VHH binders against Actin patches distal protein 1 (APD1). Designs and how they scored, part 37

Target 1, 316 residues: Actin patches distal protein 1 (APD1), of Saccharomyces cerevisiae (p38281)
Amino acid sequence: MAFLNIFKQKRGDEASQLSAKGREEISQSIKICKSDDAANEHSCSGDCKTEIEEGEQAFAKLKIEHETPLLNSSKTPKIHFVVPTSQIDWQHDACLEDPKSVQYKISQWCDKNSAKFSNVGTGKTLNCAVSSLPKDIMDIDVMRGTKNNVLILPYFIWLNDLRSDDVEATLDGLVPDLLDENISREKLLETRPNVAVARERAFVFICSHTTRDKRCGITAPYLKKVFDSKLQEHGLYRDNSDYRAEGVKIAFVNHVGGHKFAANVQIYLRNPNTLIWLGRVTPTIVPSIVEHLIVPEEPTLPFPEKVRCIKKYQSW
Below, E stands for the ipSAE of ESMFold2; O stands for the ipSAE of OpenDDE; V2 stands for 0.75 times the mean of E and O plus 0.25 times the DockQ between their complexes.

## First folded at step 16 (VHH; framework vhh_8cml_1)

Design t6 (from q1 with S108F; at its last look DockQ between E and O 0.84; V2 from the best seeds 0.00; counts 0 for: pae E 3.7 > 2, SAP .691 > .668)
Fold by OpenDDE, look of step 16:
Structure t6 (fold): chain B 316 residues (1-316), chain A 126 residues (1-126)
Amino acid sequence: as target 1 above (316 residues)
Amino acid sequence: EVQLVESGGGLVQPGGSLRLSCAASGFTFSNYAMGWFRQAPGQEREFVALISWTGETTYYSDSAKGRFTISRDNAKNTVYLQMNSLKPEDTGVYFCAADLYYYWGDYFNPDEYDYWGQGTQVTVSS
């Protein structure tokens, strides 16, 4: 009983950190759940409850910062390049570990072109991340890191078979097209045979970069378990061998900033095309996130006080 | 052992110039964005400038913009801050800091930086 009260107290404190203006800002991107609705749909079946309990116990041992308001504590990505590695942890400098790797080249490209695209399109940053998404282990070049598929968000496209040596030339052409509102997805796909549509309904990225911060390493697996369990209830879970469309991929990512706000969760919804970046995510609230934000055709946001940044992008 | 050592601070008159240097060791300097922060007496540490690992991207606080220039020499593992047109309000301890992940846009937050120097005193006074 006492543990639940401490969590409620902390939750009350967090809720007070979101101003009316902040709520209004969030509401421009997504409808906020009614408080009663968010509280009532936190149920999960079977082992999910146990997973939540175990996770909460683990979370309780961590030092998480609860005083700083989260809204606008991060910037909205203009483009988020996500590189599959099949790993759940990475070196401290992650994308910069191997200069010959696709992720290194993309990172370099992002840095060089950040100023160029600063005022083009929606969003602010060009980012490259490595993820636990599966890489092609049958391809030796992929295993060497010199070739890879790259997920490009929020556009929900795959850039397939990208070689490290071709990153600059490829992105010099592709990124301007992506950022050009006059270029349709269909046209892009027609003109670029190495580009394919991501069939997922949503991508959920959980920061798990243990080497960078142990809090992320500890929190991420617990959250993923609850996400997976809840998604299974709705038939939205996809393992690496399940290619059915309209599923949800839960993946780990390297550092996304704000480890003091662990756990960090980035949710990309395909429809509407929206990023919801959450901090201080706990196992207890994951079912509500799935029920309100991911499962419905018209998503609503539970726990708006946990939003670090939110952006509805142009439909593409 | 990771070290950041600031130098170049001192006393200068209003309108004067200083060039700060920060020498880095003990880590892969070329993989880190480097930032400068300052802290006035009784104030919080505030962001001044940042330069990316390649040097291609720079960010400045509003107070520094147009007056300060951040640069780096990766061969020397050194970051610099050229400060021109100094004002009394620029007085404080200037800190060098290293950040791997500046590109997420929270580079103004001291908590995101991995390594810090001990600081160098800058005093602008008539």
Scores: ipSAE 0.840, ipTM 0.920, lowest interface PAE 0.6, mean pLDDT 93
Fold by ESMFold2, look of step 16:
Structure t6 (fold): chain B 316 residues (1-316), chain A 126 residues (1-126)
Amino acid sequence: as target 1 above (316 residues)
Amino acid sequence: EVQLVESGGGLVQPGGSLRLSCAASGFTFSNYAMGWFRQAPGQEREFVALISWTGETTYYSDSAKGRFTISRDNAKNTVYLQMNSLKPEDTGVYFCAADLYYYWGDYFNPDEYDYWGQGTQVTVSS
């Protein structure tokens, strides 16, 4: 039908935007799917088809920029601090709303220290984000924003019970150790009782920051529905109360830049330790992303033209 | 009402210097990264420089590196661009812009900035 043809036509146009050099660059981090495999969009459970159709209708009403090539339109983080808030939207200044907060102090630390680590480790930037991941609403210091657990990617660790007053001293010690090739994960964990392993096989973050741009707020819920449904088929879905290892956690995050390229999806794979940041993600392509990129032990990338940036991190 | 007001433009000889200022009001200046862009006739607006919200980090276009210096004074809600060794290619309208914090490496894209000034003309000619 005309609706489906429009989506297929746009995919073909975007594919032509990726140069041979760009494909070669991506292939250094991940094997790219054969074209026929990507085109065979995998089905979900019965409700997925309706979710995809409704999502595609909503996406069609949005002005999403399709002419700018996506590759290298963002920078890969060296370290990505993700702070739970139990929220799906925030003020414009999401991390900076409250100067007493953990995320404010982390953001400040990142800004002060970005040049110090420019030539160390893999990736480019030190970043702090807030997310829909759950916080402990029964802890008064957490509710005040002055204490939290913080997810640290690509290292797949939690820094637990971090107080805002302790952020500078804690990160001054922890980050050099994380970036030091001579310090093993085991040694770091033995010497830091508040650091624990994140056992998920992957985290998927979908930009939902409606206050910054309504395109993110409109698109994110439709994508999450399809991701959730497809992951449930594989027994990999983990809601916020499910702690079983080797699953996938889907969460919303604040603005990541490039909202004209909605929807933005950041995918962290634990093994091989890889960030794949995709733009212009639509409900139609989500099943293929799950089947090729997230489920297999040896991932393949079905839509290389949608990569904003990609990095295979050095192991520690 | 958010306002960014540029000043300090003018006519200068090649090799000369100018200092641009941008006074900000109507938002929490100290939470924002501040940038300068320029637009020559018939050209799209292009990135010149950015300074982070703490002032600790600066970025420059290739053409600005070594000649221009961005700085800020949070007590005065003002960002500056010191332009030295000016060339005719630097001619254009210079715009001040504010971004809540520089995006994840996409600071050169004008579409990512929240607030803009009206611009000040810089002309470099004999």
Scores: ipSAE 0.348, ipTM 0.729, lowest interface PAE 3.7, mean pLDDT 86
ESMFold2 (binder alone), look of step 16: mean pLDDT 85; pTM 0.866

Design t7 (from p5 with S108E; at its last look DockQ between E and O 0.69; V2 from the best seeds 0.00; counts 0 for: pae E 3.0 > 2)
Fold by ESMFold2, look of step 16:
Structure t7 (fold): chain B 316 residues (1-316), chain A 126 residues (1-126)
Amino acid sequence: as target 1 above (316 residues)
Amino acid sequence: EVQLVESGGGLVQPGGSLRLSCAASGFTFSNYAMGWFRQAPGQEREFVALISWTGETTDYSDSAKGRFTISRDNAKNTVYLQMNSLKPEDTGVYFCAADLYYYWGDYENPDEYDYWGQGTQVTVSS
């Protein structure tokens, strides 16, 4: 029995963990790819192929848990605040290490206001995370951590020049408007000069938080290399200084749960506005993720068994 | 060295009350959500209550709602579970646990918690 199972593709083994009910649940948010073999056979060229091989060698040395089913192991955010830090690792309590920081104040606001918005909008929670996205190192208050620009997903907007002392008042005004179906994106932008459009078609966040779990720190760079290479093939790669529209931004993010399901990848698509959080992502499957989920205007999901949570947002 | 130490368990008659305490040390207590779980013999550990790191958000299992109250005192690094109207079904070992980013995952799942206490026995019998 063990011998026969080692010749099966990993996707085949994990696919059996996803029940028919779970597959139906996922299909409410996204079309699932027609064929298992199509999901496994996508090509990668040049540097991408080499990077997959190197990444798979590094992943093979790691103990990754494969027994626990992934679906619904995470909650879908109603709003996800992403705070730039220009870092790829953080202290264990990343958002909360400095009570004066923007991310601390946002986290505090989220906690205090979770019940107020429980019956409004799509998704469940108000979340804050820190990321490798660049901060303005030429601004002294940004360097002190008391001012920042904040990415707000799934709304694909930046809230610029947010001071930590202003978080409560700013979010008390902004969040109800974001969650109000009667207020259009255009109206919001007209009336709020510190709010700007995020022009990317997608954000991909890879957990890199080594201080919380070394597997995240080991796996994240290899995944980023493969994502970057594959996105370059499609002209969609954007480095931290490249703000051309309709590209894809890859960034590292702090650990927020599920470390035994490394590697964790959160994908936000702007249109159709969808969050897909994947666990147990490996370099080999990245090309199919890019080709089916990120590049097409009508995305399809090649690995439904790897979904930790998924949500198609209808509010924007 | 992280420690969570529960106390306040004991034997009580149905309809009675107990107050559990959990003293925390070795981490920044005010940054963590705190939960209570219980385990009856032969059963898996089940969720009882959660209080967020600010204290502003609480949640309870269906069996605990209306009878149990979770609270915290950040000055004493202590979380409490006031248990009223106790029933024989409440018998078990009660554990406190700490979770840093409770809202991203399923905080009713014990696997989501970073730190655990050793437990205190609660017995409800006539």
Scores: ipSAE 0.642, ipTM 0.860, lowest interface PAE 1.7, mean pLDDT 87
Fold by OpenDDE, look of step 17:
Structure t7 (fold): chain B 316 residues (1-316), chain A 126 residues (1-126)
Amino acid sequence: as target 1 above (316 residues)
Amino acid sequence: EVQLVESGGGLVQPGGSLRLSCAASGFTFSNYAMGWFRQAPGQEREFVALISWTGETTDYSDSAKGRFTISRDNAKNTVYLQMNSLKPEDTGVYFCAADLYYYWGDYENPDEYDYWGQGTQVTVSS
């Protein structure tokens, strides 16, 4: 009876291995950690260890798919609009729940204009997501959803006080400028008073859309705890009221595809301007992600086999 | 109740044409991208075509490109697949499916779709 268990473990290990070609592809965007370095720096404080253990126990109860290769299982965004909602879960049609909302209008605009920009700039898709980032609860129009600030990645800018009725006109002007390599960031900021720089070092988005998939709802809080704990150790943690520059913002987002690869984590680095989208992220590897990818000035990627997609964008 | 009902399948000779229809009900049709999949006997279900919410974005499998055209009528809650220059290898059951989050680019994966039809048989034979 013992012999049958050895063969099942070997087949699972081969499918999870990144091909040489895949490794090369990833290396074009970011340096990969040496195997020995990724394993050794898992040092968490005592509290962090406990969080990891609890998280791993929760993860062990979930059915996560491990056979399908992750690389290129998603497309890299050309522009990722992130709308604050202060929520950690959403309706099944997250961005489309309210036709009067900013996120609805942006989503519709993205859909209508995707073809127009298909061959312009870096990346493939125009996407809108809702997030747990804080919305202005003191603004009645924000509370009604008809106004909001919108984070625009990978450009690390905020579009402030965007109204639903103005989404089309605003984005018709802004998006071409963003995608024009001849337009500098400074010029963009000068010509658009409602555009401001996002001062964060990085954004980390964790899919938490419980209504869509329970695995995301279960995994996301555990990952966030470990991220927060590790970032605190480095002075990079930022809560919703901490506006200090050069921090890392961790937020929940609605469904990002690939729920079978839970947990999904999107990491936007400012320098270099790079998106790293990871699947099958577990609490155990989060410390290494922070230590190698987020904290250093020269980031290196641990666990390249977990990459769903990666893109280095033009530096702004 | 959510329903996707395919129609328009049948027997056609090589080089012939068919137009498939899928009528949707029980959900907000305009909020979903619609896809077509097919499954040949003994094969896995494969992606054929996708159309976005507004119809402005379409994508096709390599085998379908240049021969098939996906379209939709949101007023009728219907998605269509015009298939021209049909080949024997196009034989299979064709399925309509609905996807909310197609824009992340993994819409070739059947697992990403929320709703499925029962399928319609397409047979290309001399």
Scores: ipSAE 0.870, ipTM 0.935, lowest interface PAE 0.6, mean pLDDT 92
ESMFold2 (binder alone), look of step 16: mean pLDDT 84; pTM 0.859
OpenDDE, look of step 16: ipSAE 0.866; ipTM 0.933
ESMFold2, look of step 17: ipSAE 0.435; ipTM 0.774
ESMFold2 (binder alone), look of step 17: mean pLDDT 85; pTM 0.862

Design t8 (from q1 with G105N; at its last look DockQ between E and O 0.88; V2 from the best seeds 0.00; counts 0 for: pae E 3.0 > 2)
Fold by ESMFold2, look of step 16:
Structure t8 (fold): chain B 316 residues (1-316), chain A 126 residues (1-126)
Amino acid sequence: as target 1 above (316 residues)
Amino acid sequence: EVQLVESGGGLVQPGGSLRLSCAASGFTFSNYAMGWFRQAPGQEREFVALISWTGETTYYSDSAKGRFTISRDNAKNTVYLQMNSLKPEDTGVYFCAADLYYYWNDYSNPDEYDYWGQGTQVTVSS
């Protein structure tokens, strides 16, 4: 096929961008796939095959930067707060649209407290994002934006029924405890009735923030279709109404920086507790990502040249 | 339409001081981190300083630390760069830039900024 030669040439160019030092750096967080395994195509049946073909056509029309090496082009979070909105796009200043909202108060807290925690815990930043995860539209305070449940990664917990007026006091207490290696998860949960375990084995966030950059909005739905199809083949797919444990949740998230490196995909694995943030993800490579990184109990990383940042977090 | 308008540049002797201002309009200024970059002829834009959207956190390049101070006035939609102990190597065009949620990415990378001013010339020479 004529397009296969072009695809193979682009794979080789990107692979050469990762230095031996960069590869060694990544290997400290996750085992990297052997070259033959990573390069092999994975079978995809039915709708998945068609979805890949349609997605590749859409991606081919986009200008995506391929010359800059990706490693360390983003910062690993110390804590990543993810706020449900039931939306797939947001205003340009997504978390800051409404000063009374939960996500605004969290963002403000993160900004004011970043220096205080700079030398504590694993990871570098305190971040807030909004997502397509569902919110309870039947609750008037949730509809007003002044109450929500908040996913807290990499700790795989939900902070439930958080009111915007309570954010400062709540996070002033919770975050030091999360970052304290001497406080076990069990003890933290016993003292905090609004904190629950997120039982997913992984979260996959795909940047969809069209208002910030159309490349994210165009690419995200095609990637989600392929992820969904592969996860369904393994019985790991969870839609918004499916809360069964050990599945994988795919959600859209607001802009995460590096729009020229679309598509951006943040993958949180619960065990081993690891963030893998990938750039330049295409529909064609999604089956390999699912088969090697997400499905196995012992994950391996295909395409290490696509890592923007990676962090293996310690247990607590 | 978004505008960032720098002012306060000029000619100054080595050891002197300048105060740059950048007036912003067309976006919610208080939601944005604000930065200063500079560009000498024939060179890429170089990070100078950043102030977070709440004003609580500042960052400086190694060359700016101890000599320059970034500040902001959200009521005036203005960011400032106080430049003291100026040296000839500080000569260049100074650009104001705005970025939302800069903590997520590398604030020293000009590609991560949403909006840019046209720049103001600073010349440090006899």
Scores: ipSAE 0.446, ipTM 0.774, lowest interface PAE 3.0, mean pLDDT 86
Fold by OpenDDE, look of step 16:
Structure t8 (fold): chain B 316 residues (1-316), chain A 126 residues (1-126)
Amino acid sequence: as target 1 above (316 residues)
Amino acid sequence: EVQLVESGGGLVQPGGSLRLSCAASGFTFSNYAMGWFRQAPGQEREFVALISWTGETTYYSDSAKGRFTISRDNAKNTVYLQMNSLKPEDTGVYFCAADLYYYWNDYSNPDEYDYWGQGTQVTVSS
């Protein structure tokens, strides 16, 4: 009984951190759940409850910052390049570990071109991340890091077989097209044979960068278990061998900032094309996130006080 | 051990110039964005400038813009702040800081930086 009260108290404190103005801002991007609906602790069936309990126990041992308002504590990406590594942890410098790697070259390109695109399109930053998404282990160049597929969000496209040496030339052409509102998705796909549509309904990235922060390493696996379990209930779970469309991919990602607000979860919805970045995510609230934000055709946002940033992008 | 050591501070007259240096060690300097902050007496630490890990991107505070120039030499593991047209309001302790993931964070927020120097005193006074 005492543990539940501490969580309620912390929730109450967090809720008070979101101003009316902040709530209004969020509501411009996504409909906020009614308080009563969010409180309906959508219970996980079976093993999910146990997973939540175990996770909460682990979370309780962590020092998470609860005083700072979360809204606008992170930058919204203009483009988020996500590179598969099949890893759940990375070196301290993650994308910059190997200068010959695709992720290094993309990071370099992003940095070099940040100013150029600062006022173009929706969002603010060009970012590269590494993820636990599966890489092609049968391709030696991929294993060497000199070749890889790259997920490009929020556009929900794959850039396939990108080589490190071709990153600059490729992105010099592709990124302007992506940011050009006059270029349709169909036209882009037609003109670029190495670009394919991501078939997922949503991508969920959980920061798991243990080498950077142990809190992320501890929290991420618990959250993933709950997400996976809940998605399975709805037939939305996809393993690495399941190529059915309209699934949800849950992946780990390297450092995204704000470790003090662990756990950090980035949710990209394809329809509507929206990024919801949440901080201080706990196992207990994951079912609600799935039920309200991911499963419905018209998503609604539970726990708006946990939003670090939210952005509705142009439908593409 | 990670170290950031600032130097180049001192007393200068209004309108004068100073060049600050920050020597880094104990981490992969070339992978980090480097920033300068300053703190006047009784004031909060404030952002002055940042340079990305490649050196291709720079950011300046409004007060620094047009007067200060941040640069870096990765071969020397050093970041610099050239300060021109100094004003009395520029007086304070200047800190060097390193940020690995500046592109995700608010670079003006000191809490986002990974490593900090001890600072060097800059005094602008007639």
Scores: ipSAE 0.765, ipTM 0.888, lowest interface PAE 0.7, mean pLDDT 92
ESMFold2 (binder alone), look of step 16: mean pLDDT 85; pTM 0.868

## First folded at step 17 (VHH; framework vhh_8cml_1)

Design u1 (from t7 with K65E; at its last look DockQ between E and O 0.80; V2 from the best seeds 0.00; counts 0 for: pae E 2.1 > 2)
Fold by ESMFold2, look of step 17:
Structure u1 (fold): chain B 316 residues (1-316), chain A 126 residues (1-126)
Amino acid sequence: as target 1 above (316 residues)
Amino acid sequence: EVQLVESGGGLVQPGGSLRLSCAASGFTFSNYAMGWFRQAPGQEREFVALISWTGETTDYSDSAEGRFTISRDNAKNTVYLQMNSLKPEDTGVYFCAADLYYYWGDYENPDEYDYWGQGTQVTVSS
């Protein structure tokens, strides 16, 4: 009863930040969980429960801003390029550390080409991020940073063996095709041998960029532990060595703004193809996020007051 | 280590012009989007203009559109704000600011910016 009272009271205070208009806006992208169902928030067993308790103690020491409404505090990507680095922290200028790198060239391309595509596709921006996803340490050009595989969301594809010198030419051809609703995934894959399907049903990115803000570095590992444990209960957990299809990949990502809203979690669902970016995520709510957003074929959104932005994309 | 230093403010008659400059040091200027904000006494800082790190993207507040022009010179580590057709409501302290990943967040929100200058006063009065 005490446990349930804590969740009910905390949700009530945070819920007051979301207006009826904001709630209606979110409902256009996803069905919102019934607010009277707080007692049915899922829990963890065993080690997951301990991980939640340890995480909550670490979170309690942080100064996290709780007064500013979260909705529309971030922009929805039109395309989100995610570059593997096998790292969980980066220099302050993560994507821009090395002008010769793949991620630098992608970032430069995105900035120079954003206006060209403002009127096509869904979403607002062309974005690049680096991540803890694994890179091929057996390839010398990958280790030098001048070649990589790049995850492209919300399209759930990999662009493989991309060289930094080829970024402009490759993206000049690929991006218009991705944004053209008349070009099918099947046709794109047929004509582009370096493009492959991402096998995951969802990606979850947790901001871990300690060099930019220590709150991200402190919170991210605790959240990952709880996500991993809960996904294991459902047989959906995929570590970096596990390539079985239809699982969920949890990865760390560089700073993407809004550190005072830690912890930041971006969730990409393949079907229905949806981005949900959450702020102020704590270990205690992770089981409910997994059970309502990630596991069901028809996802529902718990905690709509935690949405920074949301977008339902055209199914591809 | 990081410094942003605004200059070019002053007193001007309605309808006049001013050009603000912001000199940057202590960081890789060419990696950062640059913004201008202004603040009247007792009010919050409000967005005026943004220019992306490559210079290819600019944006303006409704009040600045058509009257102000933001530009940058990466060789001089400097961002500029040309202000024309000035009005009394343009009066305030003008700040430049730097934001590394402007495209992820709401760059009209001052909280998104990593570095700030100390400001230069602009007064439009007769």
Scores: ipSAE 0.551, ipTM 0.822, lowest interface PAE 2.1, mean pLDDT 87
Fold by OpenDDE, look of step 17:
Order: C-alpha cells, then sequence, then structure tokens
Structure u1 (fold): chain B 316 residues (1-316), chain A 126 residues (1-126)
C-alpha cells in the first residue's frame, strides 16, 4: 500500500515545475531569484510566523488545483482600472451590479473598445475591477456610485472625481493618450487636471471575491495579514489614512479568473513598471515576495513557477 | 432556474453549413460573455468561440477561425454559432456556456464558465 503514494507525489511535482522555456520567458521581464536566496529569507517576526501558521492551516483545508501549469494562464492587462469600494466582497456580478455606477460604465467602455486598442500599446486586455481601496464616504455621489476616483494601472495614476455620465467621454480621450508612447507622463498630467500620480511603490491586489469562490474569501485575509506584517517591518505599510509616498498598498479585488489557482495575487511594481501575476500563493511564500520583489530597488522574483503572467511595461 | 438550451445541430456533409442557437434563461444574459465549446468522442472539451456581453469582442479557436461566426441577440437572450465549410473533424457535441469574467483572458478554460448547456450534436459526414 505504501508504494502507490510515492508515484502520486512525483507526478504532482513535475506539473508544478516551470519549464526552461518558461523561465527564460519570465527572465525577459524580471530577474529570477537564485534558488538558495528564495529559501533563506523567510524570516518573519514572531507575529508574522503565527500568522503564517494559521494561514497555512486554513489553506490546507482547501482544494487547490496543482496540476495545471500557471504560466500564461492569464493575459496581461493593457490597462487595469481599479475602482475603490471600501468593500471586501461583492455581488456575483461585481462591476455590473449597478448600471449607474462608475465601474459599470468603465466595464462597458472596456468591452466596447477592446478591439480598437488590441494592437496598441503593451498588454492585451482592458479590465475593470472593484477593490477594497477606500472610497470617499463623505461624498454623496461617491456613496451612490455615480462618482469615484479610479486607479489606472500600470500607469500609476489616479483619475479623480470621475462621474458615471462622463466615463465614455473621459476615457475616449485619456486612453489613447495613455497608449501613445509619444505622450509623456508630464504632458498627460499637465493637460488633465483630474489626473494625479499614484505615489505608491507598489500595489498588491489579492482576489477575495467570496461570493464567487469561497477559496478566495478564505485565503485573502490570511495573505493580507502576512503582507501587512512584513511591510510594516520595512516601513512600507500604508493603511487607508496613510498617504505617505513610496509605500505599498494591499487591497482586495473581485474575481480575476483562475479561482482554481487560489490564491491569486497581482503585484504592480512602479520601478521597474512591471506586473507580476501569481497563482497558488500561500502565506509561507509572502515574506519572500516582499523581501525580494517589493523591498529592493532591483526586484528579483522568487517562485517563478507561480507566475500566471508577467509583463514589463514602458517606464513612465 | 438557469438554463442554456442549444439547438440547430444535425447531420451535414463536408463543406456544408449549420447554424447553432443557444437560448438562455434564468440569469442576466447581457452581463455574460457567451462561449461555444465542442467535444469530440473520446476527446476533451475544447474552446470554439467567445463573444463578449456587448458583442463587440469575439475570439475563435484556430480551427474555427475564418469558418465560424459567433453572434448574439441580447433582446432574445440568444447566442448563435454560424458554422461554414464544415469538416469531419468538426464532429462533436457543441456546448453553449456563459462567462462573467472573460476579460481576464482565460476564457478558453472551461472551468471559468458559470453556466453550461446540455449540448447539441453536430455530425459532419459524407
Amino acid sequence: as target 1 above (316 residues)
Amino acid sequence: EVQLVESGGGLVQPGGSLRLSCAASGFTFSNYAMGWFRQAPGQEREFVALISWTGETTDYSDSAEGRFTISRDNAKNTVYLQMNSLKPEDTGVYFCAADLYYYWGDYENPDEYDYWGQGTQVTVSS
């Protein structure tokens, strides 16, 4: 009876291994950590260790798919619109719940204009997501959903005070400019008073859409705790009221696809301007992600086998 | 109750044409991208085509490209697949499916779809 268990473990290990070609592909966008370096810097404070242990116990109870290769299991966004909602969960149709909402209008615009921009700029998709980023609760129109600030990645800009009724006209003008390599960031900011620079060093989005998939709802809080703890150690943690520059913002997002690869984590680095989308992220590896990918000026990628997609964008 | 009901399948000669329909009910049809999959005997289910909720975005498998056309009528809660120049290798059960989050680009994976029809048989034979 003992012999049958050895063969099942070996097949699972092969499918999780990144091919040489895959490694090469990833290396074009970001330097990969040396195997020895990724294993050694898992040092967390005592509190962080406890959080990891608790998280791992929770993860162990979940059915996560481990056989399918992750690389290129998702497409890289051309533009990722992130809408603040101050929520950590959403309806099944998160962005489409309210037709009067900014996120609804943006989603509609993205769909209608995807073909138009298919061959323009870097990346493949136009996407809108809702997030746990804080919305302005003092603004009645924001509370009604008809107005909001929108984070635009990978450009690291905020579109402020966007109204639902103005989404089409605004994006018809803004998106072509964003995708035009001849338009500088400075010029964009000068010509658009409602556009501001996002001063964060990085954004980390964790899929937490519980209504869509319970695995995401269960895993996301544990990952966030470990991220927060580790970022605090480095002075990079930012809460919703901390507007200091060069911090890291951790937020929950609605469904990003690939729920079977929970947990999904999207990491946008400002410098270099790079998206790293990871699947099967566990609490144990989060410290290494922070130490190697987020904290250093020259980021290196631990656990390249967890990459779903990666893209280095033009520097702004 | 959510339902997807495929129709329009049948026997056709090589080079012939078929138009499949899928009628949807029990959910907000206009909020979902719609996809077609097919499954040949002894094979895995494979992606054929996708259309976004507005109809402005479409994608096809390599085998379907240039021969098949996906379309939708949101007023009728129906998605269509026009299949031209059919080949024996197109034989299989064709399934309609609904995907809310297709825009992340993993819509070729059946696991991403929320709802499925029972399928309609397409047989291409001389």
Scores: ipSAE 0.857, ipTM 0.928, lowest interface PAE 0.6, mean pLDDT 92
ESMFold2 (binder alone), look of step 17: mean pLDDT 84; pTM 0.856

